# Designs tried in a protein design chat: VH-VL binders against UPF0111 protein PH0637. Part 53

Target 1, 226 residues: UPF0111 protein PH0637, of Pyrococcus horikoshii (o58371)
Amino acid sequence: MIKMQVWKKLFAKSPFKPLIRHAEVVVQTVETLEKALDSWARGDYENMKEYAKKVDDLEDIADKIKSELRDSITSKLLMPVQRTDILEYLHMQDKIADAAEDTAKWLLIKRNLDSIPNDIKDIILKMGKESIKAAKLVYEAIKQLDNVLESGFAEKEIKKEYKIIKQIEEVESKIDGLDSKLMEIVFTSELDWKDGLYILNIARTLSNISDKAKDTAERIRVLMNK
Key: E = the ipSAE of ESMFold2; O = the ipSAE of OpenDDE; V2 = 0.75 times the mean of E and O plus 0.25 times the DockQ between their complexes.

## First folded at step 20 (VH-VL; framework fv_amivantamab_arm2)

Design f5 (from j3 with light chain Q27K; at its last look DockQ between E and O 0.81; V2 from the best seeds 0.78)
Fold by OpenDDE, look of step 20:
Structure f5 (fold): chain C 226 residues (1-226), chain A 122 residues (1-122), chain B 107 residues (1-107)
Amino acid sequence: as target 1 above (226 residues)
Amino acid sequence: QVQLVQSGAEVKKPGASVKVSCETSGYTFTDYGISWVRQAPGHGLEWMGWISAYNGRTNYAQKLQGRVTMTTDTSTSTAYMELRSLRSDDTAVYYCARTSYLPGDWVRFDYWGQGTLVTVSS
Amino acid sequence: DIQMTQSPSSVSASVGDRVTITCRASKRISDYLAWFQHKPGKAPKLLIYKASTLESGVPSRFSGSGSGTDFTLTISSLQPEDFATYYCQQYNYYPYTFGQGTRLEIK
């Protein structure tokens, strides 16, 4: 109940402040995943495992925040945006953290990476870095959306928001390109199918981070057009 | 400047063991690994394996599995390569090389020791 | 294991000549290829890594190209100090493997 009151107070100031807080945790989740990937690439399974656990914990926190926000956002709450739109945004934003968690889970599956070629590892790391960019841009986007609202939908603020959205889309496209390249490499490499499956699933879950980021950006677009 | 200084030449009998040292300086030891490469007379370069000075992880050439052990001493920034059950075809010059393995700067043998001749003869 | 095959095994050339050495990998190794120069009694010297990146301090007359399976080392204008044995090395897969070497000797 206390937490609910806190969220209500935040919503009273700005309907997006609680969403920004959630976005912060999502960014932390993805940043932690990057650390896990770094350890992974180095063959440091123990540290990787630790970071993977932290990713899981942060995702849980994100879920908790999401749940609390759902409970706090009622139809009776006077907001400049529709409840359903906010919740849909929140859901997509949370899926970014979920995708990061999925990635972390896959990292734990294989202890010895000596059979994984360095070019593949490098692509995975690049995908990870771009994923972080996507998450951070989502964070910036929701912050900017708050500015758009506070400005009364000033044209210059709207333009800034669309710029961020475009950047998210560009990052997603870049990751898609990396993913495609990776798939080609995997199928032409010396990897056995177990390793191939391992790598492809890591790539799939990483790509999903940026996909959900893009989806989140789309939800922001919807919010702006209301 | 980066330097790798290896121990002196060794003469061993078949069945014996040899341990070659590689003392490093001029860089952060734990940021890199050490690879060992040998060259037998009249032959080319052969990768033996490497060790990460960061986490101690190793990867050895399969043909040397069970006979080779690579270690590091972070306190002295020294890498060691022990080869056991020596035989005549182990006669070679053995080199240590600094090995980068960081993202964006993958495995690169950019600095080498001066080499250590190990002769195995009855 | 990835087999690295260099061509030619030996080459005779004169100072000022353009020299080209090729290296073929038995499997795709992307651009994870290095070139080394090795002189008798000396340690091998890294010339090029990542197929085409010149190591610091290496003369610009050395260049590398290629990706996938076929790679080339080029010396644009051979200098007296360039006579040596050259090795390509892949470092994409364990075990890391070298080519058999190319001996560059004076004509």
Scores: ipSAE 0.873, ipTM 0.941, lowest interface PAE 0.5, mean pLDDT 93
Fold by ESMFold2, look of step 20:
Structure f5 (fold): chain C 226 residues (1-226), chain A 122 residues (1-122), chain B 107 residues (1-107)
Amino acid sequence: as target 1 above (226 residues)
Amino acid sequence: QVQLVQSGAEVKKPGASVKVSCETSGYTFTDYGISWVRQAPGHGLEWMGWISAYNGRTNYAQKLQGRVTMTTDTSTSTAYMELRSLRSDDTAVYYCARTSYLPGDWVRFDYWGQGTLVTVSS
Amino acid sequence: DIQMTQSPSSVSASVGDRVTITCRASKRISDYLAWFQHKPGKAPKLLIYKASTLESGVPSRFSGSGSGTDFTLTISSLQPEDFATYYCQQYNYYPYTFGQGTRLEIK
């Protein structure tokens, strides 16, 4: 946790440094979710529950940092970027942690997974691994945006930023493909309706992680234009 | 070198119980499960059930519910299958098989015990 | 339980022949299927998993294909040691059922 005056000092150094601090906690949240998913798939409910609790704790920390940053921002402090652009970015980046917590909560609902076929478990785990990759790329993207600012928006640094953004889009596209495949399996199989609902909601929350990562990347594209 | 070694052949009367052991070596016992598979004379392979060596979770074929118990002893890296209330149609060769249950490598029966003949006769 | 149906139940063939064995699942199992070889007095031996992946140490004359509900095991040039009973097994849905077997016999 950082007091408001420390946040104001960080904003004075760069409008993006406090966002990098928030992103660090978001990455930790999604990495912890991956451990919960691995335990879930193995049928290890007690370890999954422990990791799910840690996801909730980390999301609370991310939300508190977001609130402190929101309260610390003034438009004069944030030249050359607008306050509203910072707040929109922060909102999207924080939603990554929210989606991770939503996934963890859904995992807790079912203790015994014997009715869930292995192809579904594998798709869910693949979506989880890609979601952590998306969150890590968002962290790299905000760090690179700070480099872009330091260089005075040099063309070479902007090009590096666009490369990271493209990687985020590729990961989101892969998750969309996995989600589409999962929907086909659920709706064309004889899976009972409660299990189908359970699985599709897990998939929806995982897809939301990558959707928010893509939305965050779009905020960076807006910041790069002129 | 992964190895599964089963207990010896048994002859039982109808109504008795049998307990077959499967001692494992050459791998980390708690990373896998053990499945039990049997083959009656003139029949194919029949999956009986499975136990996780990690947490003891089991699932049994419906046909055998109430008559079978699978256990493990982590200190000796040994799995056990007990079949109760034996009938003549339980005469079979009983196999244990190492069973992966990790995501991406589900249920690969890569190593098998040598088999245990259980004969149920009056 | 998922029914696994093999065809044919038995096949007679000569050394050097190409043989195919099919396996059909009663519901979709993606590619979560294994093939086993079983000889009298020996333990079953894993040949192929994930429908088409050859287990380490298995000769390349064995191959598998298929996904969904229809699967095939192929032996491209039979050897004397290949005469055995072959089983498919699905491992997508619990419990993990076997096919009824296909006996491969010498002519």
Scores: ipSAE 0.658, ipTM 0.856, lowest interface PAE 1.1, mean pLDDT 89
ESMFold2 (binder alone), look of step 20: mean pLDDT 91; pTM 0.913

Design f6 (from j3 with heavy chain N55K; at its last look DockQ between E and O 0.84; V2 from the best seeds 0.00; counts 0 for: pae E 2.5 > 2)
Fold by OpenDDE, look of step 20:
Structure f6 (fold): chain C 226 residues (1-226), chain A 122 residues (1-122), chain B 107 residues (1-107)
Amino acid sequence: as target 1 above (226 residues)
Amino acid sequence: QVQLVQSGAEVKKPGASVKVSCETSGYTFTDYGISWVRQAPGHGLEWMGWISAYKGRTNYAQKLQGRVTMTTDTSTSTAYMELRSLRSDDTAVYYCARTSYLPGDWVRFDYWGQGTLVTVSS
Amino acid sequence: DIQMTQSPSSVSASVGDRVTITCRASQRISDYLAWFQHKPGKAPKLLIYKASTLESGVPSRFSGSGSGTDFTLTISSLQPEDFATYYCQQYNYYPYTFGQGTRLEIK
């Protein structure tokens, strides 16, 4: 882990550099979740379990980084953006990893998935893929925000940032659609209540990944408007 | 090209066991599973179960639970189906079929063996 | 278990005819349905999967449609080699189940 002094140095260079580092771990967390989901869908519980554990570990790392960053950002630190705005962004970004962790936890609940139909599994996998896309876009967004700042808020760079934000919103919308479809399928199927609850919670936590991604994008908008 | 070659016809007495082999070639064995399907005379196709060649995961038809065992040998790219406690109504042609089970490409029996006739008679 | 019901059980047709076979699932199976052709003494042959996707190498005269519970296999112009028994199969739920089959005979 990076020491507080290192974070301060990074903040001195750019207020977004440390956030980018945190975003990297968040992306790793969600990518690892994708691996877990793949194993899950294949019925490979052991590998799924291993990946789920890795998701948990990465989330812990993200949390630790978040905490360190909070501690490194003081009122005395001269920054081009407000401390509160940075922290709010960081909080939302971290929630992406939290949502991934929640998903991983649910995956562990059921060992045998033979009672889960393939169409449902397929939708879950699609949701997972889109969730990863959302997280990666957030990573790109914060990187681009750094470019916006470095360019002195050049219009061209701002336009690029808004494009990324729009993409995040589109992904979130897509996931919402999948979630709605899944709910309909679950409630019209003959799944028992346990399986239904299991699947719906997986879907809920997956959807929350993109929701938090969207929220993170909104915080980026706030940062650009300051 | 993908090929599935099954073992020859079998004649068994009631109560005996039979083990049918399915040798595969032309693809990566562990990337797929093997399903077993049978057809009794005058009847339709009946799914018996399948096995993943990757981790050996199996799912058997409930009707055959306790009597059927599916296995794979990765070294020879061969799948096996053992049916125990045979009875007359087990007389059928037994088929193995390559089974896809990857995300986005779920179960598809795209290649089949030539079939193995198993006759159970006293 | 999901019951698959085909209709008709048998059909007589002539070369060049349009033939339609239906398959109904006892419950929703989305589009996880396959169609097989089976000739005596031969292995079953996959024709269509995912309800409407034509398997590689299968003639374009074969087509599949449907989603949910009702599915259809259509042969636009029957050829001599098409006389066989056809089966639908769902692979959304365990156990995977086949229809009872439709025997297509020459008129």
Scores: ipSAE 0.865, ipTM 0.938, lowest interface PAE 0.5, mean pLDDT 93
Fold by ESMFold2, look of step 20:
Structure f6 (fold): chain C 226 residues (1-226), chain A 122 residues (1-122), chain B 107 residues (1-107)
Amino acid sequence: as target 1 above (226 residues)
Amino acid sequence: QVQLVQSGAEVKKPGASVKVSCETSGYTFTDYGISWVRQAPGHGLEWMGWISAYKGRTNYAQKLQGRVTMTTDTSTSTAYMELRSLRSDDTAVYYCARTSYLPGDWVRFDYWGQGTLVTVSS
Amino acid sequence: DIQMTQSPSSVSASVGDRVTITCRASQRISDYLAWFQHKPGKAPKLLIYKASTLESGVPSRFSGSGSGTDFTLTISSLQPEDFATYYCQQYNYYPYTFGQGTRLEIK
């Protein structure tokens, strides 16, 4: 069980270092989704499909890491934080990768995008970019939580953590505004019902990425509580 | 410096076909598409369609569907437009124009060819 | 297809005049609209894109406004080189379509 030994050694250094390792794969998943979205908008179905397959593979890797961490976690390794709080954080952080995979699956459904107007494509790309930014901020947030621990929960480091959390909340709010604008355009445009359904589902999965990023940030508040 | 240079004027009979070339330089050919726009005497500009230089994906104006074929030759950075079954109302100046399909810079005709007069006379 | 309707069809004006040209889309196109200047014997020239953004090298006397379905091109002080035909074009939906043109002539 070589992998469990590696995880246990990382937990011994800090209860947050294994979560940082998982977050690295989540960021890679989301960055690969960005490449899929860029190819999608350009009408390059085959390149988009290759990136979408990589998103699926990376999500599988994130899920495997989550399972290995759950199996390797012990309460003696996790002081000063509770095991259940670590596991709840890990669950939410893993959901970010799940949401990215959902987006990739929807992109694959339509091969020809000529019927999708450019204003809708631009809004979807902007939602994607913001959702990916939210996921990257989660990575920064868990790294900063490790700094909070190393400092003995110094007020200065806690303030930096809340600043990152605020940035995640601002990005999620911006995506809500883009989603509202997109819904208005879809329902006031001459789109057929299949195109409308397709676009609104892509938007929903992109919103889920940022929702899960915000939920993960809320778990960080719990982990900082003394 | 971006340049689009078109083939010379042509005179054709009704029922024939014409193939106009558009040789490009000064940019990465496969990063953009080429649109074709024509103007008949006494009429305005009419968008005919476009072709992606990357994958050869085309979109033609419905009016011209079945009569027009747009192609590219990446080795020479050249786009072509062929119009078949010519009629007298196809007499026009035909322009090629560079068309962006890059995110954030959608479909801006920033560089144009000099135009090619095609005359269809019976 | 989206129809683009320009008004007026032609206008006669003097150097120094202010000229306004209107373009209406048959359905909403956001601000995905361009304006072109076309002179006899020359290729069309892009003036304005995204409804209101001036293309590099275009004189500041040209301006564009509008969003949705109604758009305007304004020339604040007409110059001798501005006598031409002007076209709007939407680029939100395939097929990308031009207005019928507005011919600006010397009075």
Scores: ipSAE 0.467, ipTM 0.776, lowest interface PAE 2.5, mean pLDDT 88
ESMFold2 (binder alone), look of step 20: mean pLDDT 91; pTM 0.914

Design f7 (from j3 with heavy chain N55H; at its last look DockQ between E and O 0.73; V2 from the best seeds 0.74)
Fold by ESMFold2, look of step 20:
Structure f7 (fold): chain C 226 residues (1-226), chain A 122 residues (1-122), chain B 107 residues (1-107)
Amino acid sequence: as target 1 above (226 residues)
Amino acid sequence: QVQLVQSGAEVKKPGASVKVSCETSGYTFTDYGISWVRQAPGHGLEWMGWISAYHGRTNYAQKLQGRVTMTTDTSTSTAYMELRSLRSDDTAVYYCARTSYLPGDWVRFDYWGQGTLVTVSS
Amino acid sequence: DIQMTQSPSSVSASVGDRVTITCRASQRISDYLAWFQHKPGKAPKLLIYKASTLESGVPSRFSGSGSGTDFTLTISSLQPEDFATYYCQQYNYYPYTFGQGTRLEIK
């Protein structure tokens, strides 16, 4: 009760609504990356390129929204530490879109994928699907933080938040497992070294999506306690 | 129902070329690829290569590189395989087969043409 | 190219027998392995894909197992229509190579 009233008094509207708006674009960015990955795996370079360009455009939109929010949150006199926590969350959430753009850039490097075995392509696609799940869970987590605030930090709503955070950690762990499996296949396969490097960098950028999702979830804990 | 119908048997002399057609029906042609597989008398199956009906990209068996060309015509839902510089050991039954290139469902040859006998003799 | 080696090259068996056919890849192919049945005068027929998944319409007496380099096809109780040549095929790496075949004949 007391914490909710303080938040309402200091903010005429929820400070989390703009973060939710940014998260929506981040989800669109990662969903578009999945379409690029599907086209990539099928050997459809031209459609993959179109989706990769859209990923770049959506990442630019996310970055613009971040900049607008940074400018709008200027009340340093009353709560400089809380402002910093909001901006650190926004920074981490925006890095999810940056990681998606990095993946898209790597996909563009190789036009012909016939030298890449099918088991590797399938693992990369599974990592992509899990990265979308991670981004969607971050979106769900920031929406649930808004519910926690509106409820006056009701224990029931806090428990829902922690369940979402745990799901993000589980997805990150699953992607780490897929990345480890892929590394083993690449290093025990008869791949050309350039193909191996190409595949491992794609995997690294996909792993970064889940890493930043986990970092963002940790920042939600900070925001929930303040 | 999915159907692949191949062109008829051919007799060729060494050094000639042959072009086998594979007309498809009962599915969206551009959603799949077409693989070509042959069997010489007394021998097993040999994968020759495939072509995507969607983007036209091919992959050929190394043994046949430089001698084989695979094409598609989306307006007639037909795939073609041309083998050049024929030798007597190219005598075989040639099959076309529908192949998936969907992630997680790669290269499932679920429907086959009836086969085309190509005989190479002097 | 990945070489696929089948064993045995030929099997004589009676109706009702259990038959196993093995296939070995020259490199690891995960479970990207298919089995085909081929009868004279007919096109090959897909039986099993992904090493162990039964194709729709194929009798349950057929089963497959294996991963990596070593694979088996099993027919649990041989029927008269099962006398044919059987091929394994890997589809992890181009070119998608076939084994040399195993002829299953009436004893």
Scores: ipSAE 0.596, ipTM 0.826, lowest interface PAE 1.5, mean pLDDT 87
Fold by OpenDDE, look of step 20:
Structure f7 (fold): chain C 226 residues (1-226), chain A 122 residues (1-122), chain B 107 residues (1-107)
Amino acid sequence: as target 1 above (226 residues)
Amino acid sequence: QVQLVQSGAEVKKPGASVKVSCETSGYTFTDYGISWVRQAPGHGLEWMGWISAYHGRTNYAQKLQGRVTMTTDTSTSTAYMELRSLRSDDTAVYYCARTSYLPGDWVRFDYWGQGTLVTVSS
Amino acid sequence: DIQMTQSPSSVSASVGDRVTITCRASQRISDYLAWFQHKPGKAPKLLIYKASTLESGVPSRFSGSGSGTDFTLTISSLQPEDFATYYCQQYNYYPYTFGQGTRLEIK
């Protein structure tokens, strides 16, 4: 209940400030995943495992924050935006962290990566880096949205927001390209299908990070148009 | 400057073991790995395996599995390669090489030791 | 294992000549290919990595190209110090494997 009061106070200042806090944790989750991926690529299973655990913990924190925010946002709360729109945004933003967690879980499945070629590992790492970029852009987008609101929807601020959204879309497109390339490599390689499935699922969950980022950006568009 | 200095030539009998050292300097030892490559007389280069000085993980050529052990000493920035149950066909010059293994900068044997001749004869 | 096949096994050339060595992988290795120069009594020297990236300190007369399965090392103008044995190496799959080598001799 105390936490709820804190969130209500924040909402009184801006409906987006609490969402920004949640976005911070989401970014931390994805950044931690990057560390896990680096360790993964190096064959350092022990450190990878540790980072994977941290990803899981951060995702849990994000979930808790989400739940608290949902509970704090009531129909009686006077906000410049609709409750439903905020909750939809929050849900989608949280899915970014969920996707990161899913990726971390897959990393734990295989201990020995000697059968995985380096080109595949490299693509996975690139996907990871772009995923972080996507999450960070979402963080910037929600912050900018707060600026849009504070400015009374000044055209200049709106323009900045759309620029960030466009960047998110570009990152998603890039990751999509990497994913397609990876799929082609996996299917044309001599990898056994266990390894293939392992890699493809890592790629799928990584791609989902940017997909959810893009979806989150779309929710921001909705918020700006109302 | 990066340097890899190997131990001196060895003469061994069949069935014996040899341990070659590779002392490194001029870079952060734990940021890289060490690969071992050998060349038998009249033959080409053969990759034996490598060890990461970062986390100690090894990967050996299947042909040498069970007979080779690679180790590192971070305190001295030295890598070791032990080959057991020596045979005549193990006669070769053995090289250590710094191996990059960082994300975005994958395996590259960019610096090499001067080589160690190991002769196996009865 | 990935088999690396070099062609030719031996080549005779003169100073100033353009020399081309080919390396073929038994399966796709992307661009994870390196070229080494090896002289008798000396350690191998890395010339090119990632198929086409020139190692620092290596003369610009050396160049590498290719991706997938077919790769080429080119010496644009052969110098006296270039006579040696050259090896390609893939480092995409374990175990890492070398080509059989190409001996470059003076004509």
Scores: ipSAE 0.875, ipTM 0.944, lowest interface PAE 0.5, mean pLDDT 93
ESMFold2 (binder alone), look of step 20: mean pLDDT 91; pTM 0.917

